VHH binders against B box and SPRY domain-containing protein (Bspry). Designs and how they scored, part 4

Target 1, 197 residues: B box and SPRY domain-containing protein (Bspry), of Mus musculus (Mouse) (q80yw5r259to455)
Amino acid sequence: SPLLTQLWAASVLGSLSGVEEVLIDERTVSPLLHLSEDRRTLTFIAKKSKVCSDEPERFDHWPNALAATAFQTGLHAWIVNVKHSCAYKVGVASDQLPRKGSGNDCRLGHNAFSWVFSRYDQEFCFSHNGYHEPLPLLRCPAQLGMLLDLQAGELVFYEPASGTVLHIHRASFPQVLFPVFAVADQLISIVRGPLAT
Short names: E, the ipSAE of ESMFold2; O, the ipSAE of OpenDDE; V2, 0.75 times the mean of E and O plus 0.25 times the DockQ between their complexes.

## First folded at step 1 (VHH)

Design b09 (framework vhh_7mjh_2)
Fold by ESMFold2-Fast, scan of step 1:
Structure b09 (fold): chain B 197 residues (1-197), chain A 122 residues (1-122)
Amino acid sequence: as target 1 above (197 residues)
Amino acid sequence: EVQLVESGGGLVQPGGSLRLSCAASGFTFSSYAMSWVRQAPGKGLEWIGRIYSGGSTSYNPSLKSLVTISRDNSKNTLYLQMNSLRAEDTATYYCARHPEDTAMVTWYFDLWGQGTTVTVSS
């Protein structure tokens, strides 16, 4: 039930008790991105960085990065500050997501391995496996919350400040998922929990 | 005919300003994000910035203080305003179109102009 999912999500959102400490995996960060020292902020740099080594985990074309923590079971929640970017993608990706190449197989939302909420200028969309669902938002969210329930098979995108559910995707997810990020304008940052300052 | 035509290039003294134009034809210009890209003699391509269909702009941080990108959808025209020009800004300047399905790719363009040359020298 959509309403039951919204009420349940609102109950979790109100306490923020399910919000996890998510850090970006430095080894995965695209050369088009700068990762901050605290591993929470991704800044788009138009010129490819020459400081990065080319590990097999690293994205080499798309401006993508993965979280260091894998989710396999249970309920997980995290929040991203997106206020400063007009071009980003946030969501989850399977460990099977390819890292190398310019094709759709490693382009977030265009393959079977990634599920993302995206902003492109004034347009918002949920994307998975080349299916793109426009989201008619009245205002640009400053923060985006994600709630992943692996038992229920639900990925929820919400606005933490208002408690508004923006999108719910239901699926049988692969057993191993990572929070995934892409930014093509300015920066996005993972929000610290209330007790993490 | 789907095309982009740049104009406004020429010889400019160091410290000067110049505005480039890019005239679009054959497609619904207002629906596309547009970029400016430059190439100095013997060098690689350097992305300058883009303007999205809704008017938001995104710039190369190294160039942001020196350039402003704007558009006039009623004239199907893209603009690049450049200020405080330096000898290192000597390059061929191209406008380029982003396919609407490639929202997250800085360097993915499906249409390029022929370029207009800017020479900064005394």
Scores: ipSAE 0.128, ipTM 0.525, lowest interface PAE 4.8, mean pLDDT 84

Design b10 (framework vhh_7mjh_2)
Fold by ESMFold2-Fast, scan of step 1:
Structure b10 (fold): chain B 197 residues (1-197), chain A 122 residues (1-122)
Amino acid sequence: as target 1 above (197 residues)
Amino acid sequence: EVQLVESGGGLVQPGGSLRLSCAASGFTFSSYWMSWVRQAPGKGLEWIGRIYTSGSTSYNPSLKSLVTISRDNSKNTLYLQMNSLRAEDTATYYCARDYGDYEGFLDAFDIWGQGTTVTVSS
């Protein structure tokens, strides 16, 4: 039932948001991005203005960043405020995702190591391994929720305010996954705590 | 050092043609998408088009009948061919290294050239 699915998703995500905090790993942040002090907000900077240390973990070409939290088992949920960006990608990535280089192997959605929801202007899609599925959305989401069930093998994208499921991807996921982010317009931010309806 | 250097700008009569070049150095040129962007005096940046690593191209619909973008990976060089130039095409033209995933998206450029000026006047 669509109604029961919406009620279930809201309840589960509210509970998990209250117990699980997702923060960005500053060591992974691309030099095209600025990370806020609270490690929740990524802002796109059009030109490199800062010299970043070249850590093995750091993306050096694409405007990507990973969360500090790794998911290996169980059910996980997090929410990103995307209202202020017309170009972003959010989802999950394997720890095997390459960090260095400009090729498709480092570009979210163009390799076997990342699964993302993306927005480019008025176009929305789900992308994995170079396959891009257009998503016909009735409205632009202000917030995006992600629910990852590693036992069931499901990654769900939904709109928290309405409880509307935007996309469900089913797969055998790698044992270790990280929330992953890319932003190429303005900013996106990780939402704290439990969800309000 | 990583850099992009545009050349080929100058004074052109209305209706004329011009080819701009952009020489890339300090990075693996063949691995990147590349874009052309222009800025007319007193106006904002206007995206012209991009070329993918495959050699396929995507253009601003307002400009696609007037321009052709090409690349030569053996020379690390990007080109912009412009035809039927008008006074309104007077601008500084920039090449840029492009991280965008979709056509027409300007926000993921990390390396920009110095620009080359094109003046269309009789």
Scores: ipSAE 0.013, ipTM 0.201, lowest interface PAE 8.0, mean pLDDT 81

Design b11 (framework vhh_7mjh_2; at its last look DockQ between E and O 0.27; V2 from the best seeds 0.00; counts 0 for: pae E 3.1 > 2)
Fold by OpenDDE, look of step 2:
Structure b11 (fold): chain B 197 residues (1-197), chain A 123 residues (1-123)
Amino acid sequence: as target 1 above (197 residues)
Amino acid sequence: EVQLVESGGGLVQPGGSLRLSCAASGFTFSSYAMSWVRQAPGKGLEWIGRIYTSGSTSYNPSLKSLVTISRDNSKNTLYLQMNSLRAEDTATYYCARGDYYDSSGYWEYFQHWGQGTTVTVSS
């Protein structure tokens, strides 16, 4: 029941002390992306023209970026504003995710090291290890909420405005996970603090 | 063989308008998102915008107010309408196919673009 899932989401959210403040690790940001000064907004630029430092942590091909904060235990929640993008991936990735290369090993959702909600145009799916599960959404979410319960081994994608659960993935997650982001259209932004209703 | 051929470039005065075309062949045009990219002299490539298979469009925020992308699938043609052109819009403009959407429906990188058409904005 949609109502039950909504109530579930509300219950889970109610158990949280709040939405976490997640910032992007500038060292990981692909040369295809611009990172805002406040480290919250990724803008797609479709050109590897940025003068970037040569850190081993930096993605060099795909328009990826990792959060600076690692999750190892507990329940975590963050929200991404995706209203302006029709091409993005958001979710989590392990610290084993390779950074260098154009192969699937660095492609979010196409390897064993990432779990992502993906949009491209009107297509939505959940992607992990090269398996892509279509999500028949009735409308495009303006914001995406992520709930990660490492103890329960659950990753939940939901629409914050309605509390609608979009997808639940259950797995034995690795010890260390990072919020992960990709955008190939306009921009996405991590939401600050509580979401205005 | 995938081919993309841009046309419509030329000399235009500041404040003028120009419409570029990109003729596509060698693939099912309607099945791919298309993008426009430009390169100003001495500068790197700049993404202008994209039109998806659904017809939805997305633009570089810095250029959104000045450009409109459209497509005619019956003619295998991509268009870029540019208005209120400025000197800084002087560049070679390229048509590119499916920068992050492959035939399997998943993300990819730019693999195909044309040779470009040059736009010069000058008084």
Scores: ipSAE 0.160, ipTM 0.602, lowest interface PAE 2.2, mean pLDDT 88
Fold by ESMFold2-Fast, scan of step 1:
Structure b11 (fold): chain B 197 residues (1-197), chain A 123 residues (1-123)
Amino acid sequence: as target 1 above (197 residues)
Amino acid sequence: EVQLVESGGGLVQPGGSLRLSCAASGFTFSSYAMSWVRQAPGKGLEWIGRIYTSGSTSYNPSLKSLVTISRDNSKNTLYLQMNSLRAEDTATYYCARGDYYDSSGYWEYFQHWGQGTTVTVSS
């Protein structure tokens, strides 16, 4: 039941004692993005810069980046500050997500290897494998929380300040998942935990 | 049929200003985000900025202080205002239509482009 799942998610979020500190993997960062020294902030620079090395882990077309931490089992939670961006994608991706090329296989939400919440101006949706589910949000979230339960097979998107569940996706996830990020307007930042608004 | 036609290009002296227009037809203009992209001679494409259906704008950070994008939905027209033009701004300027699922604000994705209008900044 959708309602029972929302109640379950709210209960788990309410009992969660902490949020993980996730850092971005510098080797994966697209040349369209600038990564801050603390590896928490991604800034969209709008044009490809020359890269000193073309590493196999690095996205070379879409403005994507992966977290350095891989999730294989258990319950994981992290929060992203999204208040400064009108165009972003956040969620999880399989280690099998291709890094090279301009096709849909590297575009978050358009392949079998990524599950993302996205904002494009005032439009919000959840996307996976080319299926786009519009999300009717009453207000733009300043922060997005993600909760990944690999035992239950659930990915939850929520607003940390209010505890409001925005979307729940159920799937049989691949063995290895990474938090994944894309930003095409200004910046997004990984936060240590829920911040006072 | 989707059509985008740029106009307003020409020769302008360094330090000058210029306003480009893009006339749209064949679709509901007010329902789409629109972008400007330029290509200097012998160089790659450079995204200038985007205007969303809400009227909000996102700019290439390197160009934000030099350009303003606006739209007039009653005329199905997109505008690019450029100020303090330099020789480096010499390029062909294109308008392009975006889509909220797919574009992610990235110009190489755009399906529909105009034929371009050329701006030459020279003495």
Scores: ipSAE 0.235, ipTM 0.592, lowest interface PAE 4.0, mean pLDDT 83
Fold by ESMFold2, look of step 2:
Structure b11 (fold): chain B 197 residues (1-197), chain A 123 residues (1-123)
Amino acid sequence: as target 1 above (197 residues)
Amino acid sequence: EVQLVESGGGLVQPGGSLRLSCAASGFTFSSYAMSWVRQAPGKGLEWIGRIYTSGSTSYNPSLKSLVTISRDNSKNTLYLQMNSLRAEDTATYYCARGDYYDSSGYWEYFQHWGQGTTVTVSS
């Protein structure tokens, strides 16, 4: 859409309210991940955490985490620094996403509750509900931007440095969405929003 | 048919070193990331590390000082160099092929595994 293209350009250039403050919900973080003190960096540690407290919201098998911020209406944007990881997934998930077990219901992109951009080695994909669309990128992005328009039903992945649109997914989204993450190599970090000091 | 065959296991003294090999066939080896995992007797699988097609590596932080993963694409062979071995490193060691459909990278998600080679560390 020409209108979405114009809004996209304005959002990239900072003409609209910009990037949201997004922090990871420590209660959701898989034992395979370490969460930084500022709640922005997830590091793959490849071994279950020694933390003994059991949270009902914690992913216990897949190396997933959710953000604490819920999106219910409007236009939202956030950016993830992905330059250090060759294996990750980032996107959005419904509050209905199950947390426990080794099944596809908790595996990002393999269920109806999650929509993710994924990287493994030099291969990139958009995944939802077990459908995996290859994305032939010319180079690995250092940062990955997400733009969610809940009224229009669009989820956009873009490269912030260039403003290049990498993928657009159009869908009827559920009422509540959270940023969602998986890391299977090194680390990823949420970039601070423009409202931070 | 994808085939992965580990070799080089055996008995080593504590503090010793060992290099394991994994011979790959039935696929274009240079096009896939490769991993090592291990299983100690009576324990679950433990991921050791991964080497990408670029040659860059990622390691389990608890094992990083003990291991080095390398590959020789001309010989379709993956290697694991282990140093300063302890009794706790006694395990069956497996190589595994990475798959772009699963960025989880955890050993439970690999689709293709070797038969394993056993390393015993004892005096």
Scores: ipSAE 0.330, ipTM 0.674, lowest interface PAE 3.1, mean pLDDT 84
ESMFold2 (binder alone), look of step 2: mean pLDDT 83; pTM 0.827

Design b12 (framework vhh_7mjh_2)
Fold by ESMFold2-Fast, scan of step 1:
Structure b12 (fold): chain B 197 residues (1-197), chain A 123 residues (1-123)
Amino acid sequence: as target 1 above (197 residues)
Amino acid sequence: EVQLVESGGGLVQPGGSLRLSCAASGFTFSSYAMSWVRQAPGKGLEWIGRIYYSGSTSYNPSLKSLVTISRDNSKNTLYLQMNSLRAEDTATYYCARSPTEYRFDEWGYFDYWGQGTTVTVSS
């Protein structure tokens, strides 16, 4: 039920021990994306930027970017404003995620190295390793929260405003994980800092 | 069968405006994002923009100030409004269906295309 889901989400969020501000690593940003000066907003520009360097960390094909912070242990939470985009992916990726190429090995949700919540128009899915679970949402979320519990092996997607859990994925995660982002319409923004003390 | 039929092309003078239409049939139009793509004579394909079911639009930054994409889901029709036309806008304009996340440098990403409608901008 909605109430039980809210109570569960509040209990989990109330147990948070490690909440860090997440910023995007500019070296990873695809040439299809523009990164804002505060390193929180990714805008889809649909044309490869001529100013991007060819660093080994940089995605060169898909409109992807990684956070600068790696998660190795503990409980982590971050929130992304997705109100302005009809095509995005947010979640976590292993440091083993390939950066170069146009194949599925670099396409978020289509490989063993990424776990993402995705929106494409009015369709929502959780995707990992080519398995796509449709998520029947009653409305488009304006913000998406992610909660990663590396000890419990849980990745939770939730709507912060309502406290509604949208999806829970359980797995034995690699020790080094990064928040990961993809935008193929307009923009998404990492919400400044944690909302809780 | 999936069909996309463009119309509205023709000869226009520089500075003029033109509205192109794309009539879709054979699929649930309201479930797909739709794109406009053009090809100038002797040039490669150039993505113009995309419109999602919700009406949200995403444009090629080079063309954003000159074009507006809209759709009418009740009529299964996609539109491209072009203003302040210049000689360099002379091209064949294609309507295309976008079933998954877009990649602008891989044109095979669109699963269905119309036959195109030609726009010629000249005095």
Scores: ipSAE 0.109, ipTM 0.473, lowest interface PAE 4.8, mean pLDDT 82

Design b13 (framework vhh_7mjh_2)
Fold by ESMFold2-Fast, scan of step 1:
Structure b13 (fold): chain B 197 residues (1-197), chain A 124 residues (1-124)
Amino acid sequence: as target 1 above (197 residues)
Amino acid sequence: EVQLVESGGGLVQPGGSLRLSCAASGFTFDDYAMSWVRQAPGKGLEWIGRIYTSGSTSYNPSLKSLVTISRDNSKNTLYLQMNSLRAEDTATYYCARTRVTYEWDSTEYSFDYWGQGTTVTVSS
């Protein structure tokens, strides 16, 4: 479709405009998650690990983590390999997202501070502020691309391999947003942009 | 009509092994994640683990080295293999159809259908 072509072109342009490295912020990583040495892979361990410090930035209940890179202006694109997980959430979160507690204010997609694409088994959903839109996907994506345009107010979820747009959310976003991740099965990994080998 | 029927329970010696089965009917089994949950006499429910449609598994960390969950979609059957059983493993074991509509932590998984349970007694 024309929209798929335009999205692919926009994603390529965004990648060529200085694909910044997205790395996980170790200080935010939930004790239910293990972060790899290269800070790109989150593995669900289901057992609370010993955390040397309980910093204010760290999620203490939900298996969440934030990227170290804050997005304030412009067009940003990143890709996550989700092939090995049947339970994950990926998207963006405001710096105002609470880190402590088991309530909906810390659950990705159940508060005004997070916008996520989620998979649970064969069910796919976009969630924001308690609004949950089921996504009837034809196939399970092996990689998920995200394109964030803070000036246009668009967050796009797409499958890089096919160029298929999975969901577009339009909103006036907070100025400071972070890529956000949650994993409750196996692992997910941040990958380089589609043009990097 | 959705039905889940557990079997394979009984008396087993400490240190022994046991395999439980759960036969599912009345729904498309391969479209759902499945879980095992147990309840020891006089205690609350304890989640054992779950298996997704892909075959991926997630376990209670306290039990991970002692149990294996598997499924056979061609037989609409869920399995729980238990090894090195101890007296504290004495419980009624339940098969449950698993749904997560919003959040997926051990506290967020919902079970919309349960089996009747099968009792495992570990004693000498």
Scores: ipSAE 0.016, ipTM 0.269, lowest interface PAE 6.3, mean pLDDT 82

Design b14 (framework vhh_7mjh_2)
Fold by ESMFold2-Fast, scan of step 1:
Structure b14 (fold): chain B 197 residues (1-197), chain A 124 residues (1-124)
Amino acid sequence: as target 1 above (197 residues)
Amino acid sequence: EVQLVESGGGLVQPGGSLRLSCAASGFTFSSYAMSWVRQAPGKGLEWIGRIYTSGSTSYNPSLKSLVTISRDNSKNTLYLQMNSLRAEDTATYYCARGTKYTFEGDYRTYFDYWGQGTTVTVSS
């Protein structure tokens, strides 16, 4: 179970012991997104790639991407720089999340397979299975931390710089989860572990 | 009744500049992200860019150096400044209201209201 003290200590020290090195899986990246060579930055290009491979792993409609690392047990933490985007979703998704189509089953936060923190302009929500919980944030976060405790069944969204917990979701999660990302404005970047700044 | 009315279109010479306006009414303009979208004759819709309630802007990368989007919340008006106009910029230009709750890259489902459009013709 993650302790609030542990989250605060991690944010203050700029790192969390055991922070996973998270990279994006290029095979999953939507044709609406450009992935940087270091596999950490997703840029929204609003222009479908002229070559769209038919890999079953690749999202073909929504601007989604998955991390290359699957989480099955234990405590995992990663940080995303969201300063440059007014429209994004970050969180976790089951390996069962459909990749093809324009329906809600592939739309992050609108199905049973994804749990995301989202920003659209000045509106912030936690979303899962079509349930959207507005989050009353005082400031737009420049970085978002995620802490996943699979034994405790907790997904925590926090602001690394201040140590402020933004949202905690408790659930019985599927055994296999991936960090998941969607961008519809500018770019987001995975912060290199163990750095929080 | 939500209304978006574009104006400022017309004939302009290649290399020229033009500013389009969109007058909004029937809703709290300052509470919505707004976008510009264009359609060239016989072609599909092309997203130009959007402006958020904060004034932050996002542009189609292929158009970023040529356009600037701004807004005046006191006048409920959205603007599109276009510079270095080319023949391929000939199109009907639409003002569109972004939804507060939906994005995901497909602008056909992203916008809930559109203006009637204003036509820009770039020709000598």
Scores: ipSAE 0.048, ipTM 0.435, lowest interface PAE 5.3, mean pLDDT 83

Design b15 (framework vhh_7mjh_2)
Fold by ESMFold2-Fast, scan of step 1:
Structure b15 (fold): chain B 197 residues (1-197), chain A 125 residues (1-125)
Amino acid sequence: as target 1 above (197 residues)
Amino acid sequence: EVQLVESGGGLVQPGGSLRLSCAASGFTFSRYAMSWVRQAPGKGLEWIGRIYTSGSTSYNPSLKSLVTISRDNSKNTLYLQMNSLRAEDTATYYCARDEITYGWESYTHYGMDVWGQGTTVTVSS
């Protein structure tokens, strides 16, 4: 399939182009989350840490975090291991996404600044700006791949093991987007690319 | 009317065990994830854990080895089993229904839309 070929090519080219490996920006990590030393694993800890600094970049209510890498142009691909969590959101967000408060403006998928695939128990959906599309998946994915084509205006969610496309969203995206993550059960981890050391 | 009613609280000796129940009515219990939350005298709310519609559970890491959450959808009932109770476990225990919204999320007591009245557990010699 041309689409499968594009997904594989994007994965290889993303690793070889000198684009920074996707790592989580520790300054953005919600106090409900623990970030691993390698900046790839987010663990839900359920209790807000009193040690966590409350800087402007940091989410203070929802269990969200942003990647350190900003995407402004080109084709980008990354994979998240979601096997150990039944409550997560993964996708992309604008740098304009508000960080403070409990409202929908900071809640991934409920504002104009975030585009996410979500799992809550047995329910899966794609969400953007309060529009929620249920996804009738036959099996829970262990890994979730994302492909962002900023020139074509496409965000693709796929299952890497099977190459199955789960959802495609087409839009004119803002100039600056970051991979975004939320986890409300156990943990999720950014998967290392095949050529990363 | 949508309601949750906790029961099973009381006085228990240190090291003892206790099972709390939460009876749900007025909604389709099997479609909601459910949580247990406690509040010790003069303290804030502490989330204990959640059970999803699948039966999968998520616990506060500080409490995981001491508690088990289960549910019986045929009886519309949520349970909290507590073992090796200590004086510091003295609290009012609440069951809560997780909010169902588009994308469905509930990760703390902030995502809960229906709460029970509470049942009090006192751990004392």
Scores: ipSAE 0.123, ipTM 0.457, lowest interface PAE 4.2, mean pLDDT 82

Design b16 (framework vhh_7mjh_2)
Fold by ESMFold2-Fast, scan of step 1:
Structure b16 (fold): chain B 197 residues (1-197), chain A 123 residues (1-123)
Amino acid sequence: as target 1 above (197 residues)
Amino acid sequence: EVQLVESGGGLVQPGGSLRLSCAASGFTFSSYAMSWVRQAPGKGLEWIGRIYSGGSTSYNPSLKSLVTISRDNSKNTLYLQMNSLRAEDTATYYCARELGYTSGWFDTAFDYWGQGTTVTVSS
């Protein structure tokens, strides 16, 4: 991987631009998931909680959750620790993503409202609107970084430890995007980073 | 032509152990993650756990210490080992094939199910 790409990736880890503090919106968390008190860790529990209120924002079927912060302009970066999960999806979703139902319209990567990197055992894939692009990764990433450049129209998935770019998706994105998460094995955690200036 | 056939159910004493088998045919078994799901009489479905194509496993946290899932790709067979069986484990046990890039939700994540095998835990 070119040194320039490595240096650019390193800048979002806090050296030059910083990584944003992203927290999960507890109102969106699927009943199949447990959210930690610091709102950074999602654990797959495989059973619906008996004490789950049906908020309009809450996913009621797929094990999904959204970040509390919406992105509308500029450059944004966040990192997720995925070391402990063999089944997850991470990326961005439009505020138009439906929350209710078992159909593909709420299933990340199977609708026009979500763009995700996924792992399912040893298979890695980028998915959007039912198009699935296999990613031939030689090693399982322990952390996944995401860079969203709304002005350039780029969503970049990278491995922070190596500085390796795993996938770049270019598109004209909707006006409002949220980091989005799904986990169907163990847990994933948003990595704390220095706040961007 | 896709078929999943469970076997090994029956009457077992409380505290006993039992191993269930699921024989798969009509597809490339080694390429799919497989799950075990159970349904107690008059209750809803409860996901037990899965084994991925690569051999790693995920379990329902409520059941993790009581069950072990394994597979033999040369025999196209999935197994569920259960130990320290209790009356509450009385249920029909199903094996199920998982959808490729699916979330693992037990109700819609599976495209094929076996007919089930019944386990009764009673003295």
Scores: ipSAE 0.185, ipTM 0.549, lowest interface PAE 4.3, mean pLDDT 83

Design b17 (framework vhh_7mjh_2)
Fold by ESMFold2-Fast, scan of step 1:
Structure b17 (fold): chain B 197 residues (1-197), chain A 127 residues (1-127)
Amino acid sequence: as target 1 above (197 residues)
Amino acid sequence: EVQLVESGGGLVQPGGSLRLSCAASGFTFSSYAMSWVRQAPGKGLEWIGRIYTSGSTSYNPSLKSLVTISRDNSKNTLYLQMNSLRAEDTATYYCARDTGPSYDEWLSGYTYGMDVWGQGTTVTVSS
């Protein structure tokens, strides 16, 4: 697609920028995570009290967070800096993803509601609904780009600096999807492009 | 045979230091992240920290200033250095092979997929 080509080229040219501005929804952030004031950086705290939140939007067990923007149609691209973390998951989730509980229903990649690229130490995989596809990467990516084409039914994971496609997943996605994040080591941050003035 | 064996526990005076070792055998040690976990008498499990295959470390924030985790892949050995020990650090200390982060309500940190555990070594801090 010409649009996919244009977005890819733009992402490669701006290795520290994303095509779309994505911010984390503070209301969804797990108590295991600290969210920065600019709503772009999630830091893993590794300390949790077992207190059930009265807020229905908030994850209460897994170190998850959702973006504030929902995608319903069209083509969307965003970039996450993952250089500082050895344990993270990034991708998309349905609005139907459960927020409460320690079970697989809320664990990214282990349910029908989330599609994620994950790193744990030196291992990389794509996960959806408990099916895990190992990804034999030659290098640990410093940044991960995601490209979601809801018309074509494609979710693409790529390395913006090199333009290397790491994984493509094709599916009939639910009507509403959110960028989703989990971090269990150090931090990850959403990359921002230059402001248009 | 896949196994982990802890050693180095014993009696330590308050304010003292102690180094624990964990000897791994039966698997490719250098290919796994490793964790330390402790259990005080009558208490639940408490995650201390982990070391990734890269050598990067992640610690329980409550313990970060008191402990250092290291590994020697040539010896298939994991280490836990503890400083400024207090009576409340009296516990059985376990090493574990770690395949990913997990939530556990009995741990003060994140542990996931720990599938091989050692038998434990006891540390007693008293005057």
Scores: ipSAE 0.138, ipTM 0.495, lowest interface PAE 4.4, mean pLDDT 81

